# VHH binders against q9y6x5, part 402

Target 1, 379 residues: q9y6x5
Amino acid sequence: LPPKLLLVSFDGFRADYLKNYEFPHLQNFIKEGVLVEHVKNVFITKTFPNHYSIVTGLYEESHGIVANSMYDAVTKKHFSDSNDKDPFWWNEAVPIWVTNQLQENRSSAAAMWPGTDVPIHDTISSYFMNYNSSVSFEERLNNITMWLNNSNPPVTFATLYWEEPDASGHKYGPEDKENMSRVLKKIDDLIGDLVQRLKMLGLWENLNVIITSDHGMTQCSQDRLINLDSCIDHSYYTLIDLSPVAAILPKINRTEVYNKLKNCSPHMNVYLKEDIPNRFYYQHNDRIQPIILVADEGWTIVLNESSQKLGDHGYDNSLPSMHPFLAAHGPAFHKGYKHSTINIVDIYPMMCHILGLKPHPNNGTFGHTKCLLVDQWCI
Key: E = the ipSAE of ESMFold2; O = the ipSAE of OpenDDE; V2 = 0.75 times the mean of E and O plus 0.25 times the DockQ between their complexes.

## First folded at step 16 (VHH)

Design wi33 (framework vhh_5j56_2; at its last look DockQ between E and O 0.70; V2 from the best seeds 0.59)
Fold by ESMFold2, look of step 17:
Structure wi33 (fold): chain B 379 residues (1-379), chain A 127 residues (1-127)
Amino acid sequence: as target 1 above (379 residues)
Amino acid sequence: QVQLVESGGGLVQPGGSLRLSCVASGFTGFTLDFYAIGWFRQAPGKEREGLSDIYGSSESFTSYSDSVKGRFTISRDNAKNTVYLQMNSLKPEDTAVYYCAAGEYIRGSDHWTYDYWGQGTQVTVSS
C-alpha cells in the first residue's frame, strides 16, 4: 500500500504558543512523534504565500504567490482574498497534490488548503472543498477522513486547513492571554478530536500526519502607526497591498516616489525592488512591485486612519514572532524526537520523500529534515 | 436580508442600569466560528467606539473595552438570535447612541470586517 500523508495547517500558530500555553492533546501527539520548534518561513510572512511555499518548496518569487493581494500589470489581473481562483496566479509552480494525483493509483483530497480548489496546470485536487469559512472543523475533518477511507484510486495525500489561531490573533492580539488561552484550548481540543477520529477509523497507525502553520503573530498598537498620507499624496501611486509590507506601484517617476517615502518613518524600511535584501529571496517576479515598504515588528502602515489590528503578521521572516512550528506523527517519523529549526521550504522535499514522489526543482534541502525520518541515517 | 435591531435604550440616572437587546434576523452566521456580533456606541461629535463583542461557535468568546470592563456584560441567546448588553453603574459619559454590529473574518484579509449595522438605540444618563 502506498504511504499516506495528511498535512494540517492551523493558520497563525506562533511557535512559542507551545511553551506559553497548555496543549495536552498536541503534547501527546508530539511525545509519540516529532517536533520542530521553529520553522523559518518565507518573506512576506503572509497566509497565501507561505501555504504555497509549504506545498511547492519554493520561495515566493519562484512560485508567484508573492502576497495576499497582487496585481499583474501585463494581464491587468488582480488577486485578493475574494478573487483567488484564477489559475494564472498559481501556475508558476506545481504543488505536491498535483504531482501526487498524476501518479498511478493515487488521488489527493483537500479541505480548504489555499489553492486546492483551483485547477493548477489544468489539474484540481481529486477531492476538494471549495473555500467557505462557514464550514466547521468537524465537517472539514469528516470529508477528509471519508475520502481517505473510501476513494478509488486511494487518497494518498490530504490537506486540512483551519483559520485559527490567526483570526483570534488579529482580533485580540497575541498578548491577550485570556482570549488566546481559550482559543488555543479549543484548537487543542480539535487536535484531540482529529487524533480520536483517525484512531476510530483505523487510520492512525498507518497515516503520516503533519501539523504545522504558515506564520506567527505579533502585537500591534494604536501608538505604532505609520501614516503614508503624511509622506506622499496617494495620487502619486497605486496601492497594491498595505501592511505590514506595502506594495507600491508608482504613477510618477519611481525615484521620486522612493525619495518621498524613504524618510517617512524610522520604523519602516523602503526598498526599490532591486535593493530588497537578498536574504528575503523576494525580487525576481513581475508581481513584486517596484517599491515595497517593510514596517518594523508591531508597526502598522495606514492611510491616515486608525487601525483596528491588535495582531498582525507579514513582517521580516527572521523575527521569531513570525515563525510557526511543525509536529508530525506516523510510521515515517521517529517517536519523541525534537529538532530546533528547519526552513518552511524544506517541508516539500520531506513530504515528497515520504510519499515516494520525485520533487520538482525547489529551494528545500532534504538533509535538514532527514533526522525526523526513521528510514534515514542521521549521522 | 440581514437585520440587526437594537432595543432597551432610554433615560436613566447615574449609577443605574439598562439592558440592551440586539435581535439578528436573517443572519445565518450567528453561531458560526468566524463571526462576531457586538456593541458600539457613538456620542455626538465623537468617533464610534467598540464596547464589547461575542465571537465564535457555541462556546463564545467575549471581549470588553477598558471603558466598560467590569460594568457591562455581553451575553447571547442563540435560540432567539439575540445578543444582550447589560449595562450597570451607568455614568453621564455613557450617553450615546448604541449600535449592534456583526462581522466576519476571511482568510487572507488579515482583519475582521463589520458589514452589518443596526440603526441604533439612544441611551441617556442624565445627572
Scores: ipSAE 0.547, ipTM 0.792, lowest interface PAE 1.9, mean pLDDT 91
Fold by ESMFold2-Fast, scan of step 16:
Structure wi33 (fold): chain B 379 residues (1-379), chain A 127 residues (1-127)
Amino acid sequence: as target 1 above (379 residues)
Amino acid sequence: QVQLVESGGGLVQPGGSLRLSCVASGFTGFTLDFYAIGWFRQAPGKEREGLSDIYGSSESFTSYSDSVKGRFTISRDNAKNTVYLQMNSLKPEDTAVYYCAAGEYIRGSDHWTYDYWGQGTQVTVSS
């Protein structure tokens, strides 16, 4: 009887939303489970990098998904949300669903988690949905619960992804309390639907469920723009990623491009690749460009234009505004336990432990999450 | 093949009301969670201004710019692929060409894009 785990992500769910808004369904989930109040994500604090860090336990420089927009100078390949299905980009790590299928002859199921519709090391999730934003939360949930009940070999690891509150966070900004309260109430209702569906199907008592996110959100403004065109002409570089971390590929000497950028704005740090702070763990990968620009929290890098974003993420991972939370419920977890902080890379070895899988070498520390688990001695 | 057609503009006195309609043909995102229809306006010599938008399938989310909040109301009829902008307490400053636009949220690009635009309908507020 192997243990089962459902991993759920609500994209862009900033940790302090839990303290500033009411979540009756999520609070009921937490009362009989565990809450980690802050999860320190990896740099850069973007969707594809952090979703892949959750399922591999690796920093971005190690798993190779280093941004939402990437360029590989050796192969001349480009990565974006519209061009993300080439296994080349994902093959620098082994995500947990691949390990689950290759060890113990178990099945995995996926509803829209980044990477699950891609064959990685020639292995694709046993059951999956191709990414399509038009598919409702209810349809994603219906497929996941059907696969959890009706698979042979059994589905022991399942993932469920939803684009909110990231979509609304970008549109309204996290400080728009009126609009964000409505969006977050809708998400809480979806959590209620999830729990109710699992109870109705008899899955709730024997399934481990983790609800988490990849990053937070911070308020942006037309008063906080960095116009890159005022610093450097487009003829000197190729832009691989723009904001709030710009990835610069020089067309001239790297030092000349650096010198044009280094004093451009007091609200932007400019790094040669080898000078990127060690604490970011964002240096040792060919997909990291020769120069990166890192905007200060709430500042947007633009090309001689206004920005329509009222909220954004991607900023320094030490910022509390960039942190998500983690809540979990199930037979593996304590009831009513609160923990302050873990690293996002710690989730992977914890999930491997719950599933009885041998983790691949990773950057997580199992000791950081053991207090969440009933089968561990905590201190 | 997405077409947006605005109607309901015209001449109105200050303090009057108009209801604009936007009919979307070829647009299938009207009942989908990550698709939006928005209203924008542009007066001569001024930049285009966003006024209001509506998105979401099971629960519609709406926004309003400060200049129109409390005076304008956005609504939709999903079966007719139509979005309405009810404009009350109109002021001379509301004189502009009003545009309907359709777009979507794109995961990983971290923004909402309005890629489809109507041709506009003139609203003139004068005595």
Scores: ipSAE 0.729, ipTM 0.862, lowest interface PAE 0.8, mean pLDDT 92
Fold by OpenDDE, look of step 17:
Structure wi33 (fold): chain B 379 residues (1-379), chain A 127 residues (1-127)
Amino acid sequence: as target 1 above (379 residues)
Amino acid sequence: QVQLVESGGGLVQPGGSLRLSCVASGFTGFTLDFYAIGWFRQAPGKEREGLSDIYGSSESFTSYSDSVKGRFTISRDNAKNTVYLQMNSLKPEDTAVYYCAAGEYIRGSDHWTYDYWGQGTQVTVSS
């Protein structure tokens, strides 16, 4: 039988939560599988970009989802959480579920993973749920496991997405031990439900499961705000994305806009597009605006409106607070093995290997995950 | 669309108590527990102020503003699609129109927004 893989994302699960809170179900999952303690995600550290990086193995500049909010100057199209269905935004890459589904006698399933309810390269997942935040984890899990168990052609790749602990992280801040403890306990319980469901259906021993996340969360404060209105008139630019990485489309001379912003705050770096640091791999795409502002960790870029968030993400991808983790279990993985760090783009070639798929050109390094896999040599 | 109706407001003496109710309706395919429900108030000549909210299905997460912490308690009855605000030790400065609001978290939005609002209920604390 062809290998099967379930990819699960708990949005905004910061890696160090594993060290600071108790996760009996997840720890049991890890004990019988593998753990990567820190995953270096891609810049910017946001939901849509990083989830697409996981399934393409590409930096954001390459797969074209460069933010949760985007603007294309040529077509004048907009991308946002409420407008993410146009294949135009996704077609610059081929996600793994498309590759999988184009194989003989295979199909893909998805429960609300970004991009899975969109026909990409004229291919949409055989089974998918339209995004609806009001659908319970249980219902998502039930659909995914039903498809994994009963589909013809068989579902060999599936994705499952959940909005927590990101939602709560934004609301309460990651340093709220009382509320976050309860939230994270619930997440652990959901992992328990996942494992139990798989066992009940007889899938547990043969299904490869990856539990990961797209980014972490940092504490924000009303005392750490950068007000752009104090530095530049709003009429001089269009804001495409705001915080913590602002995308600026100048309405006047770019240099003039840059000069007005460059000294706006000591807690914000201002880059012309061509001067964006190479380490971000965030330059070679027309969807990246002419000027970007990058706030320091824990600082929030605002206009005249107050921020209601006590936590946020999207910051420098080298910051530990932005890093998620990866745990995995199944026949492809070792048992009781822990690894220190990988890059988030490394997940794609690993998944391709597990599924026996030829990977598209990508930025991942298969060698980084070899030690996780039972069929590979690890030095 | 979701509709919210507040009740329970009225006149009370300082030190007294009131219990506000917010009944939610208009759900299609989901229930109240998938929404964040918040209580707000607006006093004459002042901006609307957030007081408390509740979120979570199986286990509820709550928050309180400093102005009401220790005096107000938010709770939810999913079977009745109702959220309550128990207000104790009321003060004259608590006089305001109290509003119930409902919101949801959307993937990729990275923020909470209350999109549905009730009509409000008047609370007056006076001797």
Scores: ipSAE 0.569, ipTM 0.833, lowest interface PAE 0.7, mean pLDDT 94
ESMFold2 (binder alone), look of step 17: mean pLDDT 80; pTM 0.824

Design wi34 (framework vhh_5j56_2)
Fold by ESMFold2-Fast, scan of step 16:
Structure wi34 (fold): chain B 379 residues (1-379), chain A 127 residues (1-127)
Amino acid sequence: as target 1 above (379 residues)
Amino acid sequence: QVQLVESGGGLVQPGGSLRLSCVASGFTFSGTDFYAIGWFRQAPGKEREGLSDIYGSSESFTSYSDSVKGRFTISRDNAKNTVYLQMNSLKPEDTAVYYCAAGEYIRGSDHWTYDYWGQGTQVTVSS
């Protein structure tokens, strides 16, 4: 009888792909569910930060996963490996699977959502798969559906993560219509497989399913490179993260490093930590470095080299190209409802409401998502 | 550990054809979606250039550089764990050492890295 929720992420699924390509399976899902056309993600628009924001409802400065590559100056720890299971990085927040397990004597299940293979506040997802890119979507789906049907205490919250279309978006760029159409068709087929599996197992009618993503993708080019080595010698700083947001740890006076960088390129903004725009909510964490460089959309920061990537993300979260979408289906959701935009931090309190959980303090606003829900008045 | 072995190079006249083979070990194409095999070449006095790649487990995705598009075809044989580069309408400017490389994508990496390289096979197009 407890409500159940499956949260699915297709990494790097740019919102406007829905308007430029055909998704018959996803459109059938949406027809009997809800669509949020744009989700405004958190800055920086990267995989680990935004996946953790979805499940905590917090800005990156508050949950502590501030980039895909991080450095903590106090402890001198580095985070740069997807297999890094040090709870230190994840303990600044309480993700929903921990909340689910601690409040309601329920189980959680996870197929490779970032953080689910890490004990966070001494609590790991009840069922989980260690991250391994070689594991197929079908195997991830098989494990999740098995756990949803065969667990005691019952699995009420499950997550499923897939690396596409991010992997192909980086390789081909979002403007490669030939390759991207094939990739996106494959993802639509995986959505069809997901729905079919849930129907076959008798789960579909009583399970809430959210399909979303962490960010979008923008086109990059070898004609749009910013070479840091042309403006500052590497002896003056330690590089913590490179592109499109460079995290700079000065080896000399911070003001001297800032002055060398501030006019390096017309295609990036250089910020002292305290001058980072308030709208980014990217200041109040020791893992945010003393100087941050933010490249303009489609520009890549390099160290005297060419870039292999034709697509990238991490840019300003106001850019529509950085926005994912959210689609949902199930007993908690209206049928055939379209909503224009929500903030990615709003997903957490909505999911807590669906599961009957008391949310931890968070930056989301439940009011932004109540029009999606059948048990709420849209006022 | 991923290992790659190239074969099929040689001397051919302009307008001729060659098929290069790359035998992979340490992974299987039917078992992984996020390993790519790419073909690269390095001509005398020039930088290494990417020509074509192939990835995907159940369905293959392929790309080609403009210099070889329409003349070269990448394919794979999953049973032999082998990637082929069929090179047609060869020109003297195709003369180079041809390399097979394996690349992987991991969540949060934001790029494909070609970390495993074969030893290369010489292709010479000359009358």
Scores: ipSAE 0.710, ipTM 0.844, lowest interface PAE 0.9, mean pLDDT 92

Design wi35 (framework vhh_5j56_2)
Fold by ESMFold2-Fast, scan of step 16:
Structure wi35 (fold): chain B 379 residues (1-379), chain A 127 residues (1-127)
Amino acid sequence: as target 1 above (379 residues)
Amino acid sequence: QVQLVESGGGLVQPGGSLRLSCVASGFTFSGDDFYAIGWFRQAPGKEREGLSDIYGSSESFTSYSDSVKGRFTISRDNAKNTVYLQMNSLKPEDTAVYYCAAGEYIRGSDHWTYDYWGQGTQVTVSS
């Protein structure tokens, strides 16, 4: 039987939550598997960019999903709906489910992972659900397990996405221990349900399972706002994305817009595209706008209005608050092994190795994840 | 399609209590994890202010703004698909039009969007 992999994402699961709250089901999963304590994600630390980096092994400038809201100056297209299904946006990379279907006589299955309901290079996940937040975790799990057990050609790669703890993180903020405790307990119970379902269906012993996330969460406040309207009149630019990374398309001379913005707030950095720090790997793509504003951790950019969110992400990827974790269990993985840090782009070549796929050129380093795997020598 | 109907507004003296009701249709509290009902208010000459919300399917999650924490309590009756705002220790500064709004969270939005609004109910706190 070919190797099988289920990739699970809990959106916005900050790595530090594992140290500050009890996760009995996740801890049992880790005890017989592996834990990577911190995953250094890609910049910007947003949902769509990082989910696509996990499945392509590429920085955002290379895979083309550079934000949750984007503009392409050449084609005049806008990606402003977070469920945009135009293949144009996704076609700058080849995600692992496409590779899985094209290199092997195998199927892929998906429950709500970003991009899986889009035909990419004329290939859509063999089994998928159109994105709908009203679909329960239980229904997503039921479909995934049915497809893993009853498909021809066999499903060898499956994905499962859940919006928590990101939804609650935005609403309450990560410092609300009372509410976050309840949310994280519910997630742990969902992990318990997942493991139990796989065991009951006879899938558990033959299935590799990765549980990870795209980013973390940091505390925001009404006391930490940057009013962009106090810096510059909206007639001088088109706003492509707002917070905490603002994407500015000038309507006048770029240098004039830059000069109006560059010293407006001590709590944001203003970059011309060519001056964006190299460490971000966020420069070489037409969807990255001529001027980028990067707010300091916990600061929110607004347009002459208040913000009700108490938590946010999208900030500098060097911040530990932006980092998720990775846990894994299955025949490919060691038992009881703990690793400190990997890059989020390293997940893709590791998954290709587990599935026996030849990876497309990517920014990941297989050597960073080899210590997790039983068929590799760790030195 | 979501519809919201508010009731329970009126005139009350300082220190009094009032219970607002919001009846929702087009979704169910027991089925939708990422659908919330929020209470907002707007007083003359002031911006609209978020007060409280409730969401979750099998387990309810609630939030409160600092201005009403400890005085107001949000609750729901899943069988009636109704959300209540119990307002205690009312102050003259609580005088406003109170709105019920339905909001949702979708992947990548980074915020809860309140796209469906009731018509509002006037609350006046005066002697």
Scores: ipSAE 0.735, ipTM 0.862, lowest interface PAE 0.8, mean pLDDT 92

Design wi36 (framework vhh_5j56_2)
Fold by ESMFold2-Fast, scan of step 16:
Structure wi36 (fold): chain B 379 residues (1-379), chain A 127 residues (1-127)
Amino acid sequence: as target 1 above (379 residues)
Amino acid sequence: QVQLVESGGGLVQPGGSLRLSCVASGFTFSGRDFYAIGWFRQAPGKEREGLSDIYGSSESFTSYSDSVKGRFTISRDNAKNTVYLQMNSLKPEDTAVYYCAAGEYIRGSDHWTYDYWGQGTQVTVSS
């Protein structure tokens, strides 16, 4: 019987929510499984980049999904939500579901994970749902569990994505304890539903389940705005992405645009592409623009307008507020083990090991996740 | 196709109450976790201000701006496909055109987008 893995993402689940709110269902899951308290994600700390890093084990400069809005200087193509299904954007890496389908006569299943509704290297997830925010968690779960039980060749890798707590985090901000407690309680109830469904279907004892997230969330405010229009006229540049990391494509000399921006605000850093800090691993890709602006935590870059968002992410990946967690349960994992920190790129080689797949070259280190696994030991 | 129609505006004296209604057509509220109906207002010479919204499928989540918190209450009737804004303790500074709008959250957007707007209903608070 081949090993099976279900990878679940709750978008924007900040790691320290676990210590500040009650999660009875998640706590029961962790008690009989493993918890990684902090996952250091990749820069920029955004949804599409980090979801693709989880399933490829690569930094953004290597897998090519460098932001949620992109421009490719070589091909002159634009990436937005209206054309995110163009395989061009996703073809710089091989995600784990593609490897799973090609190596062992196995199937993959997907409910809304970014990239799973796109043919990548001519291979699309065997079972998938086109992205639609109107589809309930229950319907996504029903499809995934049906595919896990009723597929030939067998589904050995399945993914499930949910937009919370990111959606509410943007609206309320993480410091709104009253509203966030209600949102997080609902998520805990969904985790309870997930476990109960897997038990009822006879899947629970033999299925490996990972619950994780792509990033955290930090508090924003109308008092912390950076007005880009106060420093540079829009005629000098094309804006590829705005906040909190602005991607600037100059229409005039790059040095002139840089000089207009470099002292614009004490609350953002302005980088020429070659000067982007090496620790970000955000430099070696044609989709990274000639000038990058990085706002300080909690600051929002705007174009002469107010912002209604009270929470955001995308900031420096060294910030604990940007870190998600990872919890896992199943035959591959120890029971009652707590680990401090891994890198988000380490998840991919760990998942390949669990599934018996040969990983593609990647930036993860299998040694960082060994202590989580029953067939390995810490050294 | 989404259409929104506001009603219930009018003239009221300070301290009075009004209930605004927003009737939606072309979609339903039930079963949609990431679809919000919000109330906004705009007074002459001022920017449009967000006041309150409601979203969620089985359990509704609500938000309120600080300017109206405790005075205004948002609610919905899924069977009538209608969202209400109960406005109590009205002040002269509440005078504005009130709009309802339908918005959605999609993965990677990093904000709720309100793409469908009603034509507005005038609220005047004056003695």
Scores: ipSAE 0.805, ipTM 0.897, lowest interface PAE 0.6, mean pLDDT 92

Design wi37 (framework vhh_5j56_2)
Fold by ESMFold2-Fast, scan of step 16:
Structure wi37 (fold): chain B 379 residues (1-379), chain A 127 residues (1-127)
Amino acid sequence: as target 1 above (379 residues)
Amino acid sequence: QVQLVESGGGLVQPGGSLRLSCVASGFTFSGSDFYAIGWFRQAPGKEREGLSDIYGSSESFTSYSDSVKGRFTISRDNAKNTVYLQMNSLKPEDTAVYYCAAGEYIRGSDHWTYDYWGQGTQVTVSS
């Protein structure tokens, strides 16, 4: 029987939540598996970009999902979180489920992972659910486990996505320990349900399970706002994305727009596209706008209004607050091993190795994850 | 499709109490972990202000703006598909039209979006 892998994402699960809150179910999972304490995600630290980086092993400039809101100047197309089904946006990379289906007669299954309800290179996940936030975790889990147990050709790669703790993180902020403790306990209970379901169905001992996330969360405040309207009039530009990374498309001379923005706030950096720091790997794509504004951690860019957000993400990927974790259990993984840090792009070549797939060219380094795996030399 | 009807507004003296009710049709408040009902208000010549919301399916989660925290309490009765706003220690500055709104959270939105609004109910706090 071919090896099987279930990839689970809890959106916005900041790595240090593991140290500040109690997770009895997740800790039991980790005890018999592996933990990577910090995963350094890609810039910008947003949902769609980082979910696609996990399954492609590519920086955003290479896979083409460069934000949750995008504009392509060549084709004049617009992308949003509610308008994400045009294959055009996803075709600059080959995600692992497509590779899985095109090699050695295998099936993939998906419950709500970004991109899985879109045909990419004319290939859609063999089994999938169209995105609908009202579908419960339990229904998503039921479908995934049904497909893992009864499929021909066999489902060897499955994904499961859940919107928490991102939704509550935005509302409460990570410093609200009382409310976040309730949210995170509910998530831990869902992890317990996941493990119990896999055990009841006889899947637990032979299935590789990865639990990870796309980014973290940082505390925001009404005292940390950057009013873009105080810097520049709306008539001079089109706003493609706002906060905490603003994507500016000039309606006048680019240098004139840049000069109005560059010294407006000590709490944001203003970049012409060609001046974006190389360390971000966020420059070489037509969907990256001519001017990018990057707010400092915890600062929110607004248009002459207050912000209801008490938590946000999208900030510099070197910030620990933006980092998720990775935990894994299964026949491919050591038991009781802890690792400090990997890059989020390293997950893809590791998953390809576990599944016996030939990876497409990618930005990950297999050597960074080899210590997690029983078939590799490290310990 | 989705309809929201507010009730319970009126004229009260400073320090008084009111309970607002919001009843939904075409939408079940507890039908999703990512469905929310929020209370908002708008006084003449002022911006609309978010006050409180409630969300979740099996377990409810609540939030409050600083201006009403400790004075207002949001709750719901899932069997009646009704959300309440209990307003205590009312002040003249609480005078506004109060709206309930239904919305949801979706992946990548980074905020809760309120797509459906009631007609509003007037609250006047005056001696």
Scores: ipSAE 0.815, ipTM 0.909, lowest interface PAE 0.6, mean pLDDT 93

